# VH-VL binders against p39960r1967to2165, part 36

Target 1, 199 residues: p39960r1967to2165
Amino acid sequence: VPLEDVCERENTLIPTIVVKLLEEIELRGLDEVGLYRIPGSIGSINALKNAFDEEGATDNSFTLEDDRWFEVNAIAGCFKMYLRELPDSLFSHAMVNDFTDLAIKYKAHAMVNEEYKRMMNELLQKLPTCYYQTLKRIVFHLNKVHQHVVNNKMDASNLAIVFSMSFINQEDLANSMGSRLGAVQTILQDFIKNPNDYF
Key: E = the ipSAE of ESMFold2; O = the ipSAE of ESMFold2 at other seeds; V2 = 0.75 times the mean of E and O plus 0.25 times the DockQ between their complexes.

## First folded at step 20 (VH-VL; framework fv_disitamab)

Design CC5 (at its last look DockQ between E and O 0.89; V2 from the best seeds 0.71)
Fold by ESMFold2, look of step 20:
Structure CC5 (fold): chain C 199 residues (1-199), chain A 121 residues (1-121), chain B 105 residues (1-105)
Amino acid sequence: as target 1 above (199 residues)
Amino acid sequence: EVQLVQSGAEVKKPGATVKISCKVSGYSFTSYWIHWVQQAPGKGLEWMGWIDPSDSYTNYNQKFKDKATITADKSTDTAYMELSSLRSEDTAVYFCARLPYSDYWDYFDYWGQGTLVTVSS
Amino acid sequence: DIQMTQSPSSVSASVGDRVTITCRASQDIRNYLAWYQQKPGKAPKLLIYDASNLQSGVPSRFSGSGSGTDFTLTISSLQPEDFATYYCQQYDSYTFGGGTKVEIK
């Protein structure tokens, strides 16, 4: 289901599943070693994802304060599975290449940092509201994970790597020799380290 | 062009150590995890572990945790796997491989050519 | 860990034949599965990712299908260069199937 359709269906700015999963990780998971890099069990992740798809879609009182959902890495895995199965990049299908083209030029030293940040902010303002708000929520979450790097071993660089898939069109990866993936990592590292420069 | 080039074949005696190299080119070494895969003669493929070259963080298949040590050298864009206390059953071809997303739900898009390690007498 | 059961272990077929190889996962792995071809003395080569997506440069006679626990690789018209061993691989813990050796008669 497209992100826009979920937010319209729920009458929300950010998908409810995203908010609930990130809140739980922020509550009890920020010091988990290898958070987002070490897998939870796929059986637990599937169960949680299916529960959201079946129970959470019809009952907004659905809660993660349940003995079934004790594994922090299963909650983190469910969030990553949700993102992986979205039909669009979190930069939106229409705009993903605008974001990555800008970062490719910056990495090639074709513009100065001040110009890069200005143009990146212009692109962010063009995102549909649900994409912008969901992206903002995720970036501030990942900044908080990054702040706990002494305990969890996940700095902004590590997080940018393991979330790159959610910010590229999957069909375009076969046609790119890694330049767009590297561009996504550059964008995400900067967002995670300096969220107030962009959001 | 993405390439993973491994060191040449090795013949070792039981109890020895071997260190296999995997030099990458054509992409940013620190942006992609490197995995190692064992293939014993006439057998299938078995995953051994991975390294994130950006910070040298490793994750191992429990079976190989006490056998293999995976490292990376960012200055030469080279990953290494060291096998210790070699036994005859460690005779295998060892591959390095890359993931396109460096994530736990991923596949191997590029492989090294393999390094045969033979442990005998 | 997830067990992968691949069948058949070998098949002997003629050029032009349709060849079907299956993998079953012990748990629901969604579409998180890849197929590889390995020719003698060579590294594995990616054919199919995410159960059904053809890797670039792979001939269109290869296709993949399935989701959940049951997956299939199909070679629609076997060619002499398709003599190889084929492996499935699930993404969660990188477990490979036991392999299927395809021999041309």
Scores: ipSAE 0.644, ipTM 0.848, lowest interface PAE 1.9, mean pLDDT 89
Fold by ESMFold2 at other seeds, look of step 20:
Structure CC5 (fold): chain C 199 residues (1-199), chain A 121 residues (1-121), chain B 105 residues (1-105)
Amino acid sequence: as target 1 above (199 residues)
Amino acid sequence: EVQLVQSGAEVKKPGATVKISCKVSGYSFTSYWIHWVQQAPGKGLEWMGWIDPSDSYTNYNQKFKDKATITADKSTDTAYMELSSLRSEDTAVYFCARLPYSDYWDYFDYWGQGTLVTVSS
Amino acid sequence: DIQMTQSPSSVSASVGDRVTITCRASQDIRNYLAWYQQKPGKAPKLLIYDASNLQSGVPSRFSGSGSGTDFTLTISSLQPEDFATYYCQQYDSYTFGGGTKVEIK
């Protein structure tokens, strides 16, 4: 289902599943070696996703502290599976080229850092509220993961790579021959390292 | 244009070591993981492992963890796979390949041309 | 590891025939599956990703379907250049099917 429809249905700014999964990872998963880069088993991830869709949709008290969900990488995988199955990317299909064109121009030295940050902030303000708030929540989460890099081995660059799919769909990627993927990774790395500059 | 160009065929004796190169062009080397795939004669394709060239983090198929060593050189945009203690059953074509998103649920969108390694007395 | 069972192991068909190749996964892999074509002496070539999406530049006579555990690659009207071995591949642990060799009669 579309991100905006989920937030409307739940009367929330961020999908409840996103908040619950990220909170659990922040509670007990930040030191997991290879978090978001080494998967949990797809069987465990399917079981969790199905349980959440079935139980979480009808019971706000649904918790991930259940012994069934001991594997941190299954929780992380469920989060990435949720994002993968959204019909639109987190920059939105309407704006992904605006974001990536800006980063491409900056990397080509066609603008200075001060101008880049100003224009990036302008683009962020144009996102629909649920996109902006969900992106903000994710970026601050990934900043926390980055802060634990000594133990988890996942710095901002690694995280930007493994989350790129959530920000550019396959249609746009095929048309760009991959140049926009590098731009997405540059944007995400900066967001993750410096979230307060943007959010 | 995206290209993965591998080093040429090798003939080795049992017990030897071989190092296969995979030089990339047409994209940012550090933005994409590089995978290695074995194809033995009369057998299908078998995944061996991957490397993230940005920090040289590797993940191996358990079957190959004591056989293969995957490395990357950012200064030359080249990934390498070294095969040690070669045996006749290591005779195969070895491919490098790229993922479009470099994530764990992905497919291989570009492949190297393959490198035949023949191990014979 | 997720086992991928590919059928048939080979097929002989005439130009213009419809060819169907199947893969079965040992557990639910959603739509996380790709199909490749490989000609002798060449690298595999991506045909289909995410079970049903046609890769750019691949002829429309190729199509993919399925989800969960059962997947199908279809060639609607076999052409001479389609002589090859075809492989499915699941994304979770990168396991390939055993391959299907398509021979033109």
Scores: ipSAE 0.654, ipTM 0.850, lowest interface PAE 1.9, mean pLDDT 89
ESMFold2 (binder alone), look of step 20: mean pLDDT 91; pTM 0.916

Design CC6 (at its last look DockQ between E and O 0.82; V2 from the best seeds 0.00; counts 0 for: pae E 2.3 > 2)
Fold by ESMFold2 at other seeds, look of step 20:
Structure CC6 (fold): chain C 199 residues (1-199), chain A 121 residues (1-121), chain B 105 residues (1-105)
Amino acid sequence: as target 1 above (199 residues)
Amino acid sequence: EVQLVQSGAEVKKPGATVKISCKVSGYSFTSYWIHWVQQAPGKGLEWMGWIDPSDSYTNYNQKFKDKATITADKSTDTAYMELSSLRSEDTAVYFCARLPYTDYWNYFDYWGQGTLVTVSS
Amino acid sequence: DIQMTQSPSSVSASVGDRVTITCRASQDIRNYLAWYQQKPGKAPKLLIYDASNLQSGVPSRFSGSGSGTDFTLTISSLQPEDFATYYCQQYDSYTFGGGTKVEIK
């Protein structure tokens, strides 16, 4: 389901499943070694995803404070599965190439950092509200994960790598040279380390 | 052009150690995980483990955790797998492979040519 | 630990035949499954990813279908270069099916 359709259906700015999964990870998962790099059991992840699809869609009191969901890596895996199954880049289909073209130009030393940040902020302001707010929520979450790197072993670079799929055009995945993937990783690393520069 | 080029065939005695190399070109070595896969003679494929070359973080199939040590050298864009305490059942072709992007639910789009390790008395 | 059961173990077929290979997962793996072709002395080659998506450069006579636990690879009209061993692979723990060897009858 597209992000815009979910936010419209729920009358929210950020999908409820995203908020609930990230809140639970922030509550009890920030020190999990290999968070977002080591998966939980796919059976547990499927069960949680199905619970959201069946219970969470009709009951706004649905919570993850339940003995069924004690495994942090299953909650993290459910979040990554949700992102993987979105039909669209988190930069949106319409804008994903604008973001990646800017970062490619910056990586090629064709612009200075001040200009890059200004133009990146301009692109962020053009996103539909639900894309912007969801992206902001995710970036601040990943910044918190990064701040716990001593315990979890997941710094901004590691996180940028393992989340890059959610920010790329599917056509560009067929390009094994990875120039747009590398651009996404550069954008995400900077967002995660310096979220207040952008959000 | 993405290439994974492995070191040549090895013949070893039981109890020895072998170190297989996998040199990468055509992409950013630190942006993709490298996986290792065993294929014993006349047998299927078995996943052994992976390494994130950016920080050398590793994950192993429990079957191979005491047999294989996976490492990476960012200065030469080369991943390595060391097999210790070799036994005749370790005779196999060993492949390195990469993913099209880094996520833990993924498939292998490029493979090395394979390295035959023969362990004989 | 997800077991992948691949059948048949071998197929004896002629050029032009339709060949069907199945793979069954011990639990729901959604569409997180790939198919590979391997010729003797060579590395595996990716054919199908995410259960049904054809890899770039792979002929359209190859197709994949299924989700959840049951998956199928189909070769609509077997060609001489298709005699090989085929493997499915699930993404969660990278377990491969046992392989299906397609040989000349």
Scores: ipSAE 0.627, ipTM 0.840, lowest interface PAE 2.1, mean pLDDT 89
Fold by ESMFold2, look of step 20:
Structure CC6 (fold): chain C 199 residues (1-199), chain A 121 residues (1-121), chain B 105 residues (1-105)
Amino acid sequence: as target 1 above (199 residues)
Amino acid sequence: EVQLVQSGAEVKKPGATVKISCKVSGYSFTSYWIHWVQQAPGKGLEWMGWIDPSDSYTNYNQKFKDKATITADKSTDTAYMELSSLRSEDTAVYFCARLPYTDYWNYFDYWGQGTLVTVSS
Amino acid sequence: DIQMTQSPSSVSASVGDRVTITCRASQDIRNYLAWYQQKPGKAPKLLIYDASNLQSGVPSRFSGSGSGTDFTLTISSLQPEDFATYYCQQYDSYTFGGGTKVEIK
């Protein structure tokens, strides 16, 4: 389901599933070693995803305070599965190349940091509201995860790597020989380290 | 052009150690995980483990956890797999392989050419 | 680990034949499945990812279908270069099917 369609159906700025999954990880998962890098079982992840699809659709008060959802890595995996199965990039299909082209130019030392941040902020302001708000929520979440790196071993660089695939499709990877993947990782690392510069 | 080039075939005696290299080129070594796969003679493929070269974090198939040690050298863009206490059943072709993106749910888009390790007395 | 049951183990076929290979997963793996072709002495080559997506450069005579637990690779009209062993692979724990050798009849 497209992100905008979910937000419209729920009359929200951020999909309810995203908010609930991130809140639970922030509540009890920030110190989990290898968070977002160690897989939860796909059986547990499927069960959680199905519960959201069934119970969340019929009960908007659905919560994760349930012994069925004891595995932090299953909750984190459900979040990553949700992002993986979105039909569009979190930068939107229309704008993903604008974001990555800017970062490629910056990585090539063809612009100064102040100009890069200004141009990046201009691109962010062009996103549809639900893309912007969802991205903002995710970035501040990942900043919290980064702040717990002493315990969880997931710094901004690690997080940028394991979330980059939510922003770039497989065709772009094949055609660019990985340069757009590296660009996404640069963008995400900077967002995670310096969220207030962008959001 | 993405390439994974492995070290050459090895013949070892039981009890020995072997270290197989997998040198990558054509992409950023630290942006992609490297996996290792065993193929015993006349048999299918069996996953052994992966390494995240950015910080050398590893994850192993339980079967190989005490047999294999996977490492990475960022300065040479090379991943390694060391097999210890070799036995005849360790005779196999060993492949390194790359994911198309960095996450734990994935498939292998590029493979090394394979390294035959023969363990015989 | 998720067990992958691949069948048949071998098939004898002629150029132009339709060949069908199946994999069954021991639990729901969504579309997290790939198909590979391997020729003797060579590394596996990716054919299909995410159950049904053709890898770039792979001929359209190859197709994949299925989701959940039951998956199929089809070669609609076998060519001389298609005689090889084929493997499915699930993404969660990277378990491969046992392989299907496609041989000349």
Scores: ipSAE 0.584, ipTM 0.830, lowest interface PAE 2.3, mean pLDDT 88
ESMFold2 (binder alone), look of step 20: mean pLDDT 91; pTM 0.920

## First folded at step 22 (VH-VL; framework fv_disitamab)

Design DD1 (at its last look DockQ between E and O 0.79; V2 from the best seeds 0.71)
Fold by ESMFold2 at other seeds, look of step 22:
Structure DD1 (fold): chain C 199 residues (1-199), chain A 121 residues (1-121), chain B 105 residues (1-105)
Amino acid sequence: as target 1 above (199 residues)
Amino acid sequence: EVQLVQSGAEVKKPGATVKISCKVSGYSFTSYWIHWVQQAPGKGLEWMGWIDPSDEYTYYNQKFKDKATITADKSTDTAYMELSSLRSEDTAVYFCARLPYSDFWNYFDYWGQGTLVTVSS
Amino acid sequence: DIQMTQSPSSVSASVGDRVTITCRASQDIRNYLAWYQQKPGKAPKLLIYDASNLQSGVPSRFSGSGSGTDFTLTISSLQPEDFATYYCQQYDSYTFGGGTKVEIK
């Protein structure tokens, strides 16, 4: 299901599953070594996903503090599975080249940092509202993960690497030798380190 | 174009150490994890572990944790796997492989040509 | 770890035959499965990712299907260059199936 269809059906700006999963990770998972880089078991992740499909979609009091959901990496894995199964990436197919071309130009020293930030903010405002708000929630979450790097070993660079495919479709990646993947990682690292510059 | 070029075949005695190289070209080395896979003679493929070249974080299959040491050199765009205390059972072809993107739940879109390590006394 | 049971272990077939190879996972792995072709003395080559997506440059006679626990690789019309060993691989812990050797009669 497209992200905007979920938000429309729920009458929300961010899918409820995203909010609940990120809140739980922020509550008890920020110090997990290798968070988002080491998977939970797919069996545990499937069980959690099934519970959301059956219970969490209709119950606003639904919580992940149940003994069934003890494994933090299963919660993190469920979040990444949700993003992986979205039909479009968070920069969208329509805009990914605009985002990545801007970052490539900046990396080549063809643009001053303040102009880069201004133009990046203009691109962000062109995203559909649910994409922008979901992206914002994710970036601030990853900033919190980054702040716990002493314990979890996941700094902004590591996080940018393991989340890069949430922002570029497989088709767009296949059309490049990885130059656009590197550009996405540069954008995400800057977002994660400096979220208030963009959101 | 993406290429992973491995070092040549090695013949070693039991107890020796070997270090296999995997030189990368055609993409940003630090943006992709490198995995290693063993194929013993007449056997299938067995995953050994991976390295994130950006910070040299490694993750091993438990079976190979005490046998293999995976490293990376960002200055030469080269990953390495060292096999220690070689035994005849370590005779195999060893492959390096790349993911299409660096994350778990993944597959290998590019492979090195393989390095045959023969342990013979 | 997730066990991958691949069958048959070998098949002998003629050019033009339809060949099917199956993998069964010990638990639900969604569509997180790839298929590889390996010719003697060569590295594995990716054919299919995410259970059913054909990799660029792979002939359309190859197709993949299945989800959950049961997966199939199909070669719709076997060609002489298709003799090889084929492996499935699940993504969670990177376990490979035991392989299927396809021999051209």
Scores: ipSAE 0.683, ipTM 0.861, lowest interface PAE 1.6, mean pLDDT 89
Fold by ESMFold2, look of step 22:
Structure DD1 (fold): chain C 199 residues (1-199), chain A 121 residues (1-121), chain B 105 residues (1-105)
Amino acid sequence: as target 1 above (199 residues)
Amino acid sequence: EVQLVQSGAEVKKPGATVKISCKVSGYSFTSYWIHWVQQAPGKGLEWMGWIDPSDEYTYYNQKFKDKATITADKSTDTAYMELSSLRSEDTAVYFCARLPYSDFWNYFDYWGQGTLVTVSS
Amino acid sequence: DIQMTQSPSSVSASVGDRVTITCRASQDIRNYLAWYQQKPGKAPKLLIYDASNLQSGVPSRFSGSGSGTDFTLTISSLQPEDFATYYCQQYDSYTFGGGTKVEIK
């Protein structure tokens, strides 16, 4: 289901599943070694996703306080599975080239940092509201994970690597010359390190 | 052009150690995990583990945790796998492989040519 | 650990034949499955990713289908260069099916 359709149906700015998963990880998972890099069991992840699809999407009282959801990496995996299965990427298919072209130009030293940040902010403002708010929530979440790097071993660069798939669809990635993945990682690393510069 | 070039074939005696290299080119070494896969003669493929070259974090198939040590050298864009206490059943071709992006739900889009390790007296 | 059961273990076929190979996962793996071709003395070559997406440069006679636990690789009209061993691979723990050797009849 598209993000905008979910947000409209729920009457929210951010999908409820995203908020609940991220809140639970922030509550008890920020110090988990290898968070977002070490797999949870796919059986637990499928079960949690099915529970959200059946119970959580239509029941605001749905909670993650349940013995079924004890494994932090299953909660993290469910979040990544949700993002992976969205029909569009978080930069949107319409805008992903605009974002990545800007980062490629910056990496090639064809613009200064202040100009890069200004233009990146202009692109962010063009995103539909649900995309922008969801992206903002994710970036601030990943900044919190980054702040716990001493314990969890996941700094901004590690996180940028393992979340890049959510920002460019697999077909476009498979058909690219490979340059756009590195651009996405550069964007995400900067967002995660410096979220207040952009959000 | 993405390339993974492995070191050449090795013949070793039981109890020895071998270190296989996998030098990459055509992409940013630290942006992609490197996996290792064993194929014994006449057998199928078996995944051994991966390394994130950006911080050298490793994750192993439990079967190989005490046999294999995976490392990376960012200065030479080269991943390594060391096999210790070699036995005859370690005779196999060993492949390095790359994912299209670094995540735990993935497939291998590029492979090294393979390195045959033969363990015999 | 997710086990991948691949069948048949071998198939004898002629050039021009339609060949189907199946993999079954021990639990629901969504579409998180790839197919590879391996010729003797060579590394595996990616054919299909995410169950049904054809890798760039792979001939269109190859196709994949399925989701959940049951997956199929189809070669619509077998060519001489297609005689090889084929493997499925699930993404969660990177286990491979046992392989299917496609041989000349």
Scores: ipSAE 0.682, ipTM 0.856, lowest interface PAE 1.7, mean pLDDT 89
ESMFold2 (binder alone), look of step 22: mean pLDDT 90; pTM 0.912

Design DD2 (at its last look DockQ between E and O 0.84; V2 from the best seeds 0.00; counts 0 for: pae O 2.7 > 2)
Fold by ESMFold2, look of step 22:
Structure DD2 (fold): chain C 199 residues (1-199), chain A 121 residues (1-121), chain B 105 residues (1-105)
Amino acid sequence: as target 1 above (199 residues)
Amino acid sequence: EVQLVQSGAEVKKPGATVKISCKVSGYSFTSYWIHWVQQAPGKGLEWMGWIDPSDSYTYYNQKFKDKATITADKSTDTAYMELSSLRSEDTAVYFCARLPYSDFWDYFDYWGQGTLVTVSS
Amino acid sequence: DIQMTQSPSSVSASVGDRVTITCRASQDIRNYLAWYQQKPGKAPKLLIYDASNLQSGVPSRFSGSGSGTDFTLTISSLQPEDFATYYCQQYDSYTFGGGTKVEIK
């Protein structure tokens, strides 16, 4: 289902599944070597996803403190699977080109950093509320992961690479021949390193 | 234009080592993982592992972890795979390949031309 | 570990024939599957990604379908350039099917 429809149905600013998965990763997964770069098994991830679909969507007591969900990489994988299967990118389909065009200009040295940050903040304020709040929650989460790089080996650059799929769909990627992917990675790396500049 | 250009065919004796190169062009080398795939004679394709060129982090198919060493050189935009203690069973074509998103659930959108390694006495 | 069973292992066909190739996963892999074409001495070429999405530049006579455990590649009207070996690939551990060789009758 679309992100905005989930938030409206739940009467929340961020999908409940996202909050619960990220809270658990922040509780016990931030020091996992290769977090978000090493997969959990798809069978475990499917099981967790199905449990959320059947139990977690309508029952706020659903918890990840369960022997079934002991593997951090399965929880991280479930989060990435959720993002991959959203019908729209986290920049929204309507705005993804605005975000990436801005970053392409910045990468081409067509604007200075202060102008880039100002215009990026303007774009962020135009996002629908659930997109903005979900993106904000994810960015601050990834900033925490980045801060644990000594143990987990996942710095902002690594994280920007492995999460870029959530921000550009494959049709747009094929049409751009990779220039928009590099733009997404630039945006994400900056968000992850400097979240307070944007959120 | 995205290109992955591999080194030429090699003929080796059992026990030798070979190092195959995969030079990339047309994109940012550090933004994409490089994968390696084996195709033995009469066999299908078998994934071997990948390397993140930005920090040289590697991830191997356990079947190949004692056979293959994957590395990257950011200064030349080149990935390498070294095969050690070669045996006749290692005779195969070896491909480098790229994913569109550099994530663990993906497909290969660009391939090198392949490098035939023949191990014979 | 996820096993991919691809069938048939070979098919003998004529130009204009409809060819169907199947791939079965040992467990639910959602739509995380790609199809490739490989000609002798060449690297594989991507045809279909995410089970059913046609790669840019691939002729519309190729189509993919399926989800979960059962997947199908269809060539609606075989052309001379389509004689090749075809592979499915699941994304989770990059496991390929055994291949299907499409040969001239």
Scores: ipSAE 0.624, ipTM 0.842, lowest interface PAE 2.2, mean pLDDT 88
Fold by ESMFold2 at other seeds, look of step 22:
Structure DD2 (fold): chain C 199 residues (1-199), chain A 121 residues (1-121), chain B 105 residues (1-105)
Amino acid sequence: as target 1 above (199 residues)
Amino acid sequence: EVQLVQSGAEVKKPGATVKISCKVSGYSFTSYWIHWVQQAPGKGLEWMGWIDPSDSYTYYNQKFKDKATITADKSTDTAYMELSSLRSEDTAVYFCARLPYSDFWDYFDYWGQGTLVTVSS
Amino acid sequence: DIQMTQSPSSVSASVGDRVTITCRASQDIRNYLAWYQQKPGKAPKLLIYDASNLQSGVPSRFSGSGSGTDFTLTISSLQPEDFATYYCQQYDSYTFGGGTKVEIK
């Protein structure tokens, strides 16, 4: 289901499943070693995803405090599975090349940092509201994960690597010979380290 | 283009140690994890573990955690796997491999050519 | 760990034959499965990803199907270069099937 359709159907700015999963990870998962880099069991992830589809759709009070959801890596995995299965990237299909072209120029030293930040902010303001708000929520979450790197071993660069698949689809990756993947990682690392510069 | 080039075949006696290299080119070494896969004679493929070369973080298949040590050298763009206390059942071809994204739930898009390790008296 | 059961272990076939290979996962793995071809002395080569998507440059006579626990690779009309061993692989714990050797009759 497209991100905009979920937000419209729920009458929200951010998909409810995203908010609930990220809140639980922030509550009890920030010190998990290898968070987002070590997989949870797919059986637990499937069970949680199914519970959201069945219980979460009909019950605003649905909670993750249940003993079934003890495994933090399953909660993190469910979040990543949700992102993987979205039909569109978080930069949107319409704008992903605009974002990555800007970062490619910056990496090639064709642009100073101040200009890069200004132009990146202009691109972010063009995103549809649900894309922008969802991206903002994710970036601030990943900044919190980064702040716990001493315990979880996941700094901004590690997080940028393992979330890059949510920002570039398989076709664009293959066509660019992987050059846009590096651009996505540069953007994400900067967002995660310096969220207030962009959001 | 992307290449993973492994060190040559090794013949070892039981109890010895071997260290296999996997040198990468055509992409940023620290942006992709390196995985290792065993293929014993007449057997299938078995995943052994991976390393994130950016910080040398490793994750092992429990079966191999006491057998294999995976390392990386950023200065030479080379990953290594060391096998200790070799036994005849460690005779196999060992591959290094890469994913298209460095994340879980993906497939191996590039492989090294393989390194045969033979353990015999 | 997820167990992958691949069958048959070998197939004797002629050029032009239709060949079908199956994999069964011990747990629901959605469509997180790939198929590889391996020739003697060579590394595996990716054929199919996400259960049914044909990798770029792979001939259209290869196809994949299935979801959940039961998956199939089909070669619709076997060619001389298709005599090889084929493996399935699930993504979650990187477990491979036991392989299927496709041989000349």
Scores: ipSAE 0.568, ipTM 0.819, lowest interface PAE 2.7, mean pLDDT 88
ESMFold2 (binder alone), look of step 22: mean pLDDT 90; pTM 0.909

